# VH-VL binders against Gonadal protein gdl (gdl): the designs that were tried, part 12

Target 1, 194 residues: Gonadal protein gdl (gdl), of Drosophila melanogaster (Fruit fly) (p22468)
Amino acid sequence: MADIPATSEGSANTSEAVVEYQQPTPEFLQRKIYFLVDQLRTYHSELPENLQTRISYDLLTELANCVLNDGIFVIVKALMELQHETERHLIKIRMQAENEYEIEVAEWRSKIKDPEELRHILGLMKIKHTKKLHESDTKIIEILDQKVNDQQSTLQKAGVPGFYVTENPKEIKIQMFLLDFILRLSRLKYEPGK

## First folded at step 2 (VH-VL)

Design x18 (framework fv_axatilimab)
Fold by ESMFold2-Fast, scan of step 2:
Structure x18 (fold): chain C 194 residues (1-194), chain A 119 residues (1-119), chain B 107 residues (1-107)
Amino acid sequence: as target 1 above (194 residues)
Amino acid sequence: EVTLKESGPALVKPTQTLTLTCTFSGFSLSTSGVGVGWIRQPPGKALEWLANIYWDDDKYYNPSLKNRLTISKDTSKNQVVLTMTNMDPVDTATYYCARIYEDLYFDYWGQGTMVTVSS
Amino acid sequence: DIQMTQSPSSLSASVGDRVTITCLASQGISNYLAWYQQKPGKAPKLLIYAASTLQSGVPSRFSGSGSGTDYTLTISSLQPEDFATYYCQQYNSYPLTFGGGTKVEIK
């Protein structure tokens, strides 16, 4: 526990004032929830017709109530940053494999003087490189699938409505839209009294 | 399981064009590193390589027959087609198609189709 | 073009015999050599690739050896099902070329 500072930030600065933190009023929270639901309904209207039936207005209301807790925005942003870093890392690994292949090809070109022998060697290198990329791509898909599962689990444990572990592509697509809704809401400032 | 099967005419007249189709299953020519080749064998004689085609549509022909040979693929149908122009009685042979996998040898072969060139 | 010469053109052997077939390339082929078995009226079957690597499912009595221009296929103890014609194939360069074949026939 730290002492509460007293400040006076007027032009005269003649006395220190006590700064009090107030919990949001019930009236403020109610207006904020209505604002969030309106935003979510707008996002919902932009969905393809077949997905609009899969995301209920009750779910949108639950989601609005959930994101009143600012901690949810922190969690979602952290997960998106981790996903972005993972994707960048995997792209870098694949690019490195391509660079290593180019170096190896250049080495063989400098070493082998017979054109037909070189052509054969380069053909084998191309086949081996392609096989290596296929194996790498399979591993990348496994890592990305695991990241999706981790994200679903984290959001479910945080109590975010609509999130649960699933491998069903249609369910995953719905959750991706819900994530986008949350991210869009996190960029908005609620100022009902302007 | 990998299978290949050749099909085409059993009899061809001199100067005509031969068209052979190889239909396969158990692998795809969309798979990187994979190819299909054609080999022939005249009765009682040795094997002679004719042409190869690969997943990336790269094509190779026996130089002794290059002016007469065309190889093509239809990846969606799992088929490879060989055409050979200006047939002669000396071209009488069993024609095989075979898979190229991992390197330039043939790991699985079709049963072969006998083509006789006579008037 | 790389010419592949097989020796002998034919041989007679008995079940249980050790059979050796040789393949000579007109230039170095860096172990890029395959061996095939062909039974009468049937398609060839891959036995060995990379001069000495046995194809899966091929009996261990078959072995390949050699380097440079000189290669050998050995059958350590000939079985009844081994009476066939054997072909070598180089794949060091295009055009791909086969040997003339070696017929292994019953004595």
Scores: ipSAE 0.000, ipTM 0.432, lowest interface PAE 19.4, mean pLDDT 84

Design x19 (framework fv_firastotug)
Fold by ESMFold2-Fast, scan of step 2:
Structure x19 (fold): chain C 194 residues (1-194), chain A 120 residues (1-120), chain B 108 residues (1-108)
Amino acid sequence: as target 1 above (194 residues)
Amino acid sequence: EVQLVESGGGLVQPGGSLRLSCAASGYSISSGYYWSWIRQAPGKGLEWLARIDWDDDKYYSTSLKSRLTISRDNSKNTLYLQLNSLRAEDTAVYYCARHLFGESYYFDYWGQGTLVTVSS
Amino acid sequence: DIQLTQSPSSLSASVGDRVTITCRASQSVSYSYLAWYQQKPGKAPKLLIYDASNRATGIPSRFSGSGSGTDFTLTISSLQPEDFATYYCQQYSSWPLTFGQGTKVEIK
């Protein structure tokens, strides 16, 4: 659904060789919506049973209408890429902390021959590591909550159905699946009448 | 250090019930993430069984839904899997595993597994 | 359900060999949401590759993943003694989550 520049009067400045654009017809848009809804129904069928009842076919139809505007795909793709990058970065930080701890434990086991001294040292290390992970996990949750809030706000302002600011975990989960549906649709090409 | 330790396995008679536990340490099961139970029969591949999410939503494999119950106890930082009406084909090593919220449903941390043997 | 079929089911190789394992899906795996795991006897699976080609933290560079759609490949460029294990692919593009049947890499 792209806007085409209007020309009420003027010179013939566009050759037929440059006619790659055309205004979408009502028939084209209707068929494209049916195609998109059919794809969304397939995605919906892959959901767990309890989520299927919470995501209505009416909502899927509204999503199909919304994504007729290719700009929505650009916005959703950008937000999902940023979210996935952030989540993977946070996972990497946590995995690195775990790996570093295990390496340090192995190092101490190689150096200390006295079983009682080793037990004492490993006990202290475990306590420190546990506190570090707790602090890290708290910060990770805060960062993820902020990212979710920013994403919800952006999509709500863009008019994407089903998106609004909420801290309710079940509502956030539904929005996450809706984002996945939109992202999957963005990978599809629709070539009408062929 | 994130650790997942399964327990509750052992020898069980056909038709019996079993409750498996997965004790998490170094991480709170209530602070984000999703948790699954996965099993592996001797000499066979991996089979996903059930998932519990940070918001306590529960999901089950279609073939086993009627015999499985997944739950958690935040105060004990422990995940549970209840199996009912056990059959010989339920003999397997049972794992608990974690994945991150946000559609990254691969498993970054696994427990050591606990063996369940269903035999008379 | 998306069914994953691994080829071969088993192979024999020598240290230093290039090993290739294929995972074929019955339906397209969206966004290359496919992971590879290594499992040694008596141990839990270990994540090697996620999103078809991203190496997990601490995994040696000799392990690499590639592919998209229905065809995915795990490659070990120069097999080491510690690499003799069973390898599994897993898709997470649709529910339920499914695994391949496994490929056993044995010493020749």
Scores: ipSAE 0.000, ipTM 0.451, lowest interface PAE 15.2, mean pLDDT 80

Design x2 (framework fv_bermekimab)
Fold by ESMFold2-Fast, scan of step 2:
Structure x2 (fold): chain C 194 residues (1-194), chain A 122 residues (1-122), chain B 107 residues (1-107)
Amino acid sequence: as target 1 above (194 residues)
Amino acid sequence: QVQLVESGGGVVQPGRSLRLSCTASGFTFSSYGVHWVRQAPGKGLEWVAAISYDGSNKYYAESVKGRFTISRDNSKNILFLQMDSLRLEDTAVYYCAKGLRYFDWLSYFDYWGQGTLVTFSS
Amino acid sequence: DIQMTQSPSSVSASVGDRVTITCRASQGISSWLAWYQQKPGKAPKLLIYAASSLQSGVPSRFSGSGSGSDFTLTISSLQPEDFATYYCQQANSFPLTFGGGTKVEHK
């Protein structure tokens, strides 16, 4: 039915075939998967022993095969960039609230001359600020949790092995290591040797 | 626990068709490339055809290209070889064989079936 | 196609002998070579993969060596159950090809 691949990896012109815009041979892709699996096994060996048992070599092999699709690296990089932007934005909001509090404190110190009265007012301001930061921090955590949920859903729909929606911190931690593995692989070049 | 069982071999006439099946158990069939390897009576091993884990890639020996079609049903754990325009030189025991490594299509074979004989009437 | 040439085609040996079988590829195949044992009426059994890696459950008297184009299978001390035909196979490129086989038989 389909054309049967007839190209061989053992050719003296393997590098020429690559640079001449030839589609990857089955041999080339198989060697690239072996290379990627070896890299993933190295990353896996750096994990704490208790996490190593949660991530199987079968999962790593599925992951290597999955990332042969260039689109997966694009999706992962886009999600990480979006997460970093969201985190930076939320940090900025908290810093602005802290700065505004310090400005208000300074204004009250300039207006109130009586040390006893000032001490009382600043005490109330501190209580209000602490409550506001707690409420803000709770909302920030909710936003970050939703972002994690969105990432998990997107990667699951893209067919990336090991990703699914969960609120379990231990499972999220495992997924974060898998995400890091994918990002590390995206920075590597596979160069067929002589 | 890992088993591959071939069926469908028999006595045929030249020019006819035959379909071989291989039922797999004891491993995640959908995660491995699987192959057909044949052996003529008293002769050596000859690789015939391969199919990738998901069925998207198929490979054939030159001697069978255009005549044989490999396929798989991952929902039933069955590998097939459709053999058309059979020739006397296709006489052999046909083995199905499992690729050693996960998702491997350039394979070593860690498990083999018992084989099924394809032979011809005079 | 990559042609695999095995030598010898047959060898007569006694229990306790050191047996060496060679396999030569017509092109460089790196370490993409396996060795199989086949007994009469049975399917082949994988002994060695990636030129030198011993398959699980295979006795340590079997060893493989070589890279590129020249490979050897060694049985350090032949046992009664080792009388069989041995095949090499390259997994470097399609089509996959086997050597012609080496029959290890009783003296």
Scores: ipSAE 0.000, ipTM 0.526, lowest interface PAE 11.3, mean pLDDT 84

Design x20 (framework fv_roconkibart)
Fold by ESMFold2-Fast, scan of step 2:
Structure x20 (fold): chain C 194 residues (1-194), chain A 123 residues (1-123), chain B 112 residues (1-112)
Amino acid sequence: as target 1 above (194 residues)
Amino acid sequence: QVQLVQSGAEVKKPGASVKVSCKASGYTFTDYYMNWMRQAPGQGLEWMGWINPYSGGTTYADKFQGRVTFTLDTSISTAYMELSRLRSDDTAVYYCARDLWEQYSYGEYFDYWGQGTLVTVSS
Amino acid sequence: DVVMTQSPLSLPVTLGQPASISCRSSQSLLHSSGYNYLHWYLQKPGQSPQLLIYLGSNRASGVPDRFSGSGSGTDFTLKISRVEAEDVGVYYCMQALQTPYTFGQGTKLEIK
């Protein structure tokens, strides 16, 4: 219906009404932080007993406030991409080594007709392949350890509570669970009325 | 190339547990969440939860909380769904399906599904 | 939980004719990203569900252009411009705005 009936003449022209999206209200943000804290407390309750005592409710509240800034999810996703790239690189190295091994095995199978001699040679090839994988794994582990330290440093500098550079396995395990909490929160959508 | 292959049909007695596997191939296993759904005979689809293969983190629908457990074996790109204390109304086809991370999509949609595993719970 | 309601639940259609399925949510599925977290799946007889439309209106890979999705907020529609024999099956809408993810009851499309 038109605003003023006296000017309604059956025209097909519709006035365009544009409404800008409103900025988040203080009430919205307060409700969202409550929602995030509630989710984090649920995640905390699912942890093993020893980790529940190591992760305080104050830390969970700080974490909830931190992730209120969606930029933190961007940082965490970028760090996960780096880990995914490293895993893909490892798979590629393993596949290349396996392909080379299969080619060598096929070549020996085509050259050696004596079953006993072939069995002996294939055994040697398997040992060689295993040694190559172990040497590659050692170098990859060293690189992964360096990447983990960089990730911890990045999250600490971004102000994410509970993150700092450490080689202590127990502290790394705690950070792994905190990272998991952030990832779980990034999958959730908070809308008004929930 | 993406494929999700589930374990075969199971027949269980009430009170037993069942463990269904879902083996992924054709993609990087840790890049996608794995969701589990079920469908009772002649009924609609029901979401059970998801597991994040990267972190091992899980979310379960309230109806299944305390009875269902999602686990992984990343060395063989396989996800598992274990449902305990089975009842006759747990008889259903159980599906796994992959779900995109938000960084690749703002969708959380299931682009590939396993073929389904029929679990029959009867005396 | 978000309740998803489909209509009709049974849809007999003549080959070559159009078909339309409605899906309504108990709350808005429009996220601040501008996307509607509403997806459509087709389950052909004896098969697993397959993705048809994602984020309200985007066709999944391999889905013919005779399929289209529309709507925003709480009201969504799946349209098939010309029904073919291979379209027989049960159509489900799903919301993924919040957990638990929930499905509509399903709409069974049959050729008459």
Scores: ipSAE 0.000, ipTM 0.447, lowest interface PAE 18.1, mean pLDDT 81

Design x21 (framework fv_pozelimab)
Fold by ESMFold2-Fast, scan of step 2:
Structure x21 (fold): chain C 194 residues (1-194), chain A 121 residues (1-121), chain B 107 residues (1-107)
Amino acid sequence: as target 1 above (194 residues)
Amino acid sequence: QVQLQESGPGLVKPSETLSLTCTVSGGSISSYYWTWIRQPPGKGLEWIGYIYWSGSTNYNPSLKSRATISVDTSKNQFSLKLSSVTAADTAVYYCARDMEWLYSQGYFDYWGQGTLVTVSS
Amino acid sequence: AIQMTQSPSSLSASVGDRVTITCRASQGIRNDLGWYQQKPGKAPKLLIYAASSLQSGVPSRFAGRGSGTDFTLTISSLQPEDFATYYCLQDYNYPLTFGQGTKVEIK
């Protein structure tokens, strides 16, 4: 019979049927932000002393306020999904390079009959493969660095405090800890008073 | 699939430096936090430290003065050097990947098979 | 450093038994706890993360519970392949610390 489910529209219009999304109360949001700030202060206390001075309590308060918007957790999850997709693509590139090397080695084994000459040529092929692999890896790193840049840009545009485009390793490390804080918060459930 | 393989000398003399390499295949080393964990014979697990693609490291304070972790993205490898070894450093050493890319969660989803390092004269 | 204490250190059980292993932290660690299984001569395997989340590919007979300082790992119907040593790990603060392990042995 039918491949798709049957649907029905047999409802008449009603002039009083208004359905609105209900917003949380200001009191609930205030209590939730205090809970989030308390969690973030705990995370902050785990940082090495030199990093604690670079992440102010004002920043933690701004971060807590920012993640009241559930959309921030959605953005972070989407960025992680894109990261995994990129990694799958890069693995494919790596496998292709390895397959090409094995084919070349097999061809030389079939063409050269002198054992000493063959060993010499295979040695040169290994050096050539190692150089190509190094060049491929450098390109992979550049792609991953670009993805980090894109993630920093996306989080900055979303208004997440402490995120901005930078190539400074010290600043990137701080942002990685802030991202860890956000992801840890995303795994918690706020329970008012219980 | 991602695979990790430890390599290095199985025997190290007291006071010398223990050097191990973890080779990653089936995925890029630059995408994750990478860690070393050890297990003395008949005992439990001890976390040594981690490294991230940016070169950022964090070590167990009990080993920080002796441990160095480094990464070589061109070879898809990361390594552990542990200086001034004693018999107490005899253990199976594991390399592992932290399950999340941009941050360390402390949950290790892929492990090497482990390599026994014996410290003996 | 946060000290993780497991109990019991070892237990004997039969196939089909319900097995419960406890892990206690020296301070509150929220739900930042993982459980690992290690078979003789093999690397550990992640079973549970964030105290109660089952890792992909792990049988549903494994369940984690708890928060704060007290945690349990339950195996609802022990199978032959479950005889192993189990470790908890806290990831709340550095250094990461493991419990001493609980060995589940054949009765």
Scores: ipSAE 0.000, ipTM 0.457, lowest interface PAE 12.4, mean pLDDT 82

Design x22 (framework fv_gimsilumab)
Fold by ESMFold2-Fast, scan of step 2:
Formats: C-alpha cells, sequence, structure tokens
Structure x22 (fold): chain C 194 residues (1-194), chain A 123 residues (1-123), chain B 107 residues (1-107)
C-alpha cells in the first residue's frame, strides 16, 4: 500500500548547458531495476543460511521497485539519523547520571573525615545511584521500543515491502537487515554508459 | 576474500597518544559494525570499542572511555582508534574485527579479525 | 560481568585423538556463545556461534554443544593444523567477555 506523494526523477546535467529534465526511458528503468535486484541478491547471499530462507527473492524484487527513485532513500536516511540521534542522546543521559554520582561521591569524600562515617554515607549513595540507573535504563528501553515502533509504522505507510509493526524479535531482525539493504543501495549511483 | 590489516602500533611513553588504523577489503565495509579488541600475550581478548555502519553510534569499554575515540572513513574502507592518555596497562596487541551481520544486541561476535598491531606503553 | 572459565588450561594430545574443551559461565548465557581458534602470530578465527552452529568453511570435525552455563567444543579427529589456543566468548550480556583460553599442544 504505497501512498507516496508526487516524486521527481533525477537527470544528468551538462557542464556548461542548461538542459530541461527528461523522463527516463522504459529501457533505462528496466535496466535500473535489474541492477538493483542484482545488488540485493548479492547482499542476500551474505546473510546467514537461516535468514536467506526468511527473505524471498520476490521480496527483493518488490524492494528494488520501491527504491527505484530517491524518495524512499530520503525517508530511510532521515529515520536512521533520528534513531542514531536518539541513541546518542540516551547514552549522554546515562553518562550524565554516572558523572553526577562520581561528583557526589567526591564531595562526600572531601567533607567526611571519619572513615567509618564515610563508608556508611557512600553505601547509601551507591544504593541511590543504582536505583536511579535502573529507572533510567527502564525509560531508555521504553524510548527505544517506541522508536522501533515509529520506524516500522513510517516505513509501512511509505509502502516499503517487508515492514509492519511487530514486537517479535526475529521479525524485527529481518526488518533491520532490509533497512541495511536500503541504506547500502542509497550509496550507489546507477549511471549506464548510454 | 575478506581482509583486515591493522597498523599504527608502536612504543609510546605514558601519557602519550597513538592512532591505529585498520584497512578493510573484500567486503562492503560501510555495511558492517566494526570493533576494536586487545589482547595481552597468554590471555584472552578484551573488548575495547564498537562503531556502527555510518559512524554515528559508538560505545567504549569502561577502562578506555574518555581516552579512546573510534571512527571510520567509509570512502577509504578504514577504521581508526585514536588513543590518548596512554597507560602501561594499555599495552597489548590491538585487533580490529568485523561483527557478524546480525544487527541486534545478541549478535556481538566476530567473523573476521585482523592480525593485530602491537602497542607498548613503557615507563 | 559474566566470567567464562575454560578447562583444561593446557592439553597435550596426539593427532587423530578426540579432544573435548570446556567453557563454564558464571551465570546463564542461554546459547549465546562463540568459539574461536587462535594460532601464534594470527588473529582469532571464528569456529562456532550460537553454541553449536559451525561458521563458514569450518571442517565438520569441529562441533559445539551446551547451553546456559556449560559448553563444550569437540574436535573429533585432531589434525596437525588444529594445535592452537581456543577461546570461548559470550554475547548474552554486556560487557562482552572471553574465557582465558585452552592451549592444545602436541604430545
Amino acid sequence: as target 1 above (194 residues)
Amino acid sequence: EVQLVESGGGLVQPGGSLRLSCAASGFTFSSYWMHWLRQVPGKGPVWVSRINSDGSSTTYADSVRGRFTISRDNANNTLFLQMNSLRADDTALYFCAREKYFLDSSGYYFDYWGQGTPVTVSS
Amino acid sequence: EIVLTQSPVTLSVSPGERVTLSCRASQSVSSNLAWYQQKLGQGPRLLIYGASTRATDIPARFSGSGSETEFTLTISSLQSEDFAVYYCQQYNNWPLTFGQGTKLEIK
């Protein structure tokens, strides 16, 4: 159920001439599809044996048709950038909590002169920190799960084959491989000699 | 064939810096998560750092966090490890390794490793 | 962190013998365990993953078994090229950890 807004097609430009955009020929699009399918089959051959069975050649052909223009690549790259930014932000939050704990420990070490009193206070600080980290980790997992759900939903709405909302880890793994295939294709340029 | 070749190791004084490189060939480097590991002679490998396919996500072992920086150059199929504030206990043979293509947290094992580059931090 | 303990530390054997190497985890790692072979001057070579799945191009004489905390690598008929150090690695819990190794040497 691909429902993607009007999409433009790329064109080669001359160095010193203005050229009106020309629609690709049917022959060009046919060759580009074959090129994309061949690339996807190469990626498929690198998968573990059990996963090769889970991803059909029909699915690869549908994926090639889906990424025939740059619109899908833009969507996938944007989603991956948002996911990576979210992951980095969550790592920074976790690191901040650890840094604050170390600062508190250092402050108590400087204030308390008696070793036994210091040991007791540091024990309480460690318990507090462990509880805070557990709460933080729980929220991080919830945020990451929500991001996976959002990504699956967005790609399904964009009509990308093989994507749908699921909590099944094995199905999520398959979708992650499909995302990697799309990203690898986004780095290729199809430029036939003529 | 898949090949990983490390370089940049050497002898350095405590507090010094080194940059290690790992040249990859025989596969689509930009599609794989890459790791650095180190090994002291007679002991098992120890994980050091991880980087994702596009270099936007990195993680580090507690012992090197804040001192080491992992990065990659996908245009030239090269992985890097910038090592700062080196200590005697950083002395080891350093390996780059390719993560098996699993794309989940349980998939952290290595199907190909380099030969290693030695790093010696002397007093 | 999960500690992996390998046994024996060193094993002296002759070619053609059946060899069994053990790896014990301090807590359950499910089936998320890999085995590597390392020869002098070389990086490790992946042999087994998922406790029992042979990696690409690994001879059938190598087999893995076990789950949870007890794992075994078996070499059914030792060849001269099999004298090396073998390491197990868990990838069930972070941080990733390796065993201390088992060295196979010629008797």
Scores: ipSAE 0.000, ipTM 0.431, lowest interface PAE 18.6, mean pLDDT 82

Design x3 (framework fv_gimsilumab)
Fold by ESMFold2-Fast, scan of step 2:
Structure x3 (fold): chain C 194 residues (1-194), chain A 122 residues (1-122), chain B 107 residues (1-107)
Amino acid sequence: as target 1 above (194 residues)
Amino acid sequence: EVQLVESGGGLVQPGGSLRLSCAASGFTFSSYWMHWLRQVPGKGPVWVSRINSDGSSTTYADSVRGRFTISRDNANNTLFLQMNSLRADDTALYFCARGLRYFDWLSYFDYWGQGTPVTVSS
Amino acid sequence: EIVLTQSPVTLSVSPGERVTLSCRASQSVSSNLAWYQQKLGQGPRLLIYGASTRATDIPARFSGSGSETEFTLTISSLQSEDFAVYYCQQYNNWPLTFGQGTKLEIK
């Protein structure tokens, strides 16, 4: 529906020129959709062949219509900032555990002079570190999964096509590519009349 | 107009250090993943390092890991590469580049600087 | 690592000629291949990405084709400004890799 429904009851034509100067026209929006769809088809062509079949051109057209609302770019950027903060926090936790392990290993290497005794001690340290890392990684995965679910829910509620809560890795991968498409579109400027 | 301008290259002795800078303009620098690449004359470019939009995530080529540090100053639209323990095989023209499609560390580069030469020799 | 092999290494051509440059990958890179033009004293300029999509402000005479392991860059009518070195790059697999280049020189 490229055109606005006809209105006559209660409409004041004296404000028509002011409205036209203040708001984008239906013709402008239609040209912008064509531009966005063309960009999305370009991004789609960059996908691995198996993923190209999973993301339809109909979905790309719906996505282009969705991002005509600039508020979608604001939401996506806010979610990416939150994602980066979460990743930074998780990297800090992992780095702390790894640093503690490296320090402990270095101390044992400097203190134990018997090669056989050192090998035994380092073996025990590796087992201890592996278990600590496993427990840490399990908690990190749980936090990451919850954040992914929160982001999927937020984007679904915002009406972004292709987003819904799922734990299926293949579906999550598709959503990650769609998120990348939206971010790439947010960096473009549309120049009408070309 | 997107511009990337590298500086800080020069001649340095093996084991020395250099800090490269890349001044970015014409785009929202804080929204893009940025990369350093290097090129020996007559050969293709080689990827060196990347940094995400806010600087919280960095990755390095195996040949430079532990010796080079990538960083960024989003307030001043500047990308940096701190190079320590330089070796003769680090000799190259160094480019900064803007990455596209940064999902899962994979990128192609839509804008590059002109490069800054780094020569490591006695 | 994925190795990209470009051919020919050097090509001597005259303005107006149709030029085709090849890039072969050691394993499939789907359509995740970019082409760059590099002139002496300059950084590379993006020409094509996604194997066949022209970058912003790139003339229509440049076109890309191919998929999987076989890719081509075509210049339909060579202009004097097109004499340069051309590189392909894959972004399908880590680490990112480039071809060794094809040099176009005036005949």
Scores: ipSAE 0.000, ipTM 0.433, lowest interface PAE 16.5, mean pLDDT 81

Design x4 (framework fv_firastotug)
Fold by ESMFold2-Fast, scan of step 2:
Structure x4 (fold): chain C 194 residues (1-194), chain A 122 residues (1-122), chain B 108 residues (1-108)
Amino acid sequence: as target 1 above (194 residues)
Amino acid sequence: EVQLVESGGGLVQPGGSLRLSCAASGYSISSGYYWSWIRQAPGKGLEWLARIYHSGSTYYSTSLKSRLTISRDNSKNTLYLQLNSLRAEDTAVYYCARGLRYFDWLEYFDYWGQGTLVTVSS
Amino acid sequence: DIQLTQSPSSLSASVGDRVTITCRASQSVSSSYLAWYQQKPGKAPKLLIYGASSRATGIPSRFSGSGSGTDFTLTISSLQPEDFATYYCQQYGSSPYTFGQGTKVEIK
């Protein structure tokens, strides 16, 4: 049998601390929240004056508590990746119209030898191209607006403070700053050291 | 083709004011994109000054906001920048540019004007 | 404000060379929202790369971008005569939008 030394007047018994995973202590979580709130207050101080009054310190505290759940960072990063993919796709579609136009212009220049006929045809091509770009740009804006609504809905359902569906530009701007705050926090590692 | 053409530059006296214009063609400035003014001092890098969204919302560089006004005339498809209390350090080429992103903190510039030179001297 | 520092400030290269330009941020750039521009003397800047690594449409495949956080690079895999220009990085992850000081690519 193993020789186990006696405890020194109190709970020095660590036998029940044998676990494969160590869960955060209340003291660790409290210090982490203080760290996160400190970071958020720094971010808040960088905001334009008119936005500082719209984002309360209570909201920052709620946000700090929310991001203790690492799942929130996963959701936010996934939404940003999807936004990047959507943006790349939309830009490709728009610029494909430019490339098609250049190809068509080159084809007509090779086929038409009469300068007057060429000028007329290229004028028609330009009108067609301009309309196509306007239609493409309008559709891009509609897709981006829908993406904003989708992101707002997703974050609201995830319980992220300050997020809700709105088409008010000032409210959207506040949400974009909150999203930036979350992304900045996701890149930090909390190590109290002492 | 989206084309942006700046005008209104030239020689200006210190302490004076300047109004620059940016005529856009091939695209309506009311279509939801951001439109910005960016300057570049001779031999120096680029400095973002101000932007306006199709809704009329305006945003300014903190260091210059007291001296800058960005505006637009949708009927003329034209952007404007007014700069007051001109100083020698305001000497630069001024560009207008279209921001492709919908969100005001997510702006990169896909179309630029040719630029207009502003020289502030006596 | 996030300050962007480019290195080198200038470099000399020959046609066919691999050129790498670095952009270092004073603070982490949100979501890798970093763009690269090319500017030739007397002309406006031209967008090359956005989102750190996405090539703008019509930009040759020899241009590529990489990086995240505070360190970003623009690479030209095989320099062409038309590539001699000044290159600028820009972050748009936070307001105000800031630019690097530029890197001039000169003929050797």
Scores: ipSAE 0.012, ipTM 0.440, lowest interface PAE 8.6, mean pLDDT 80

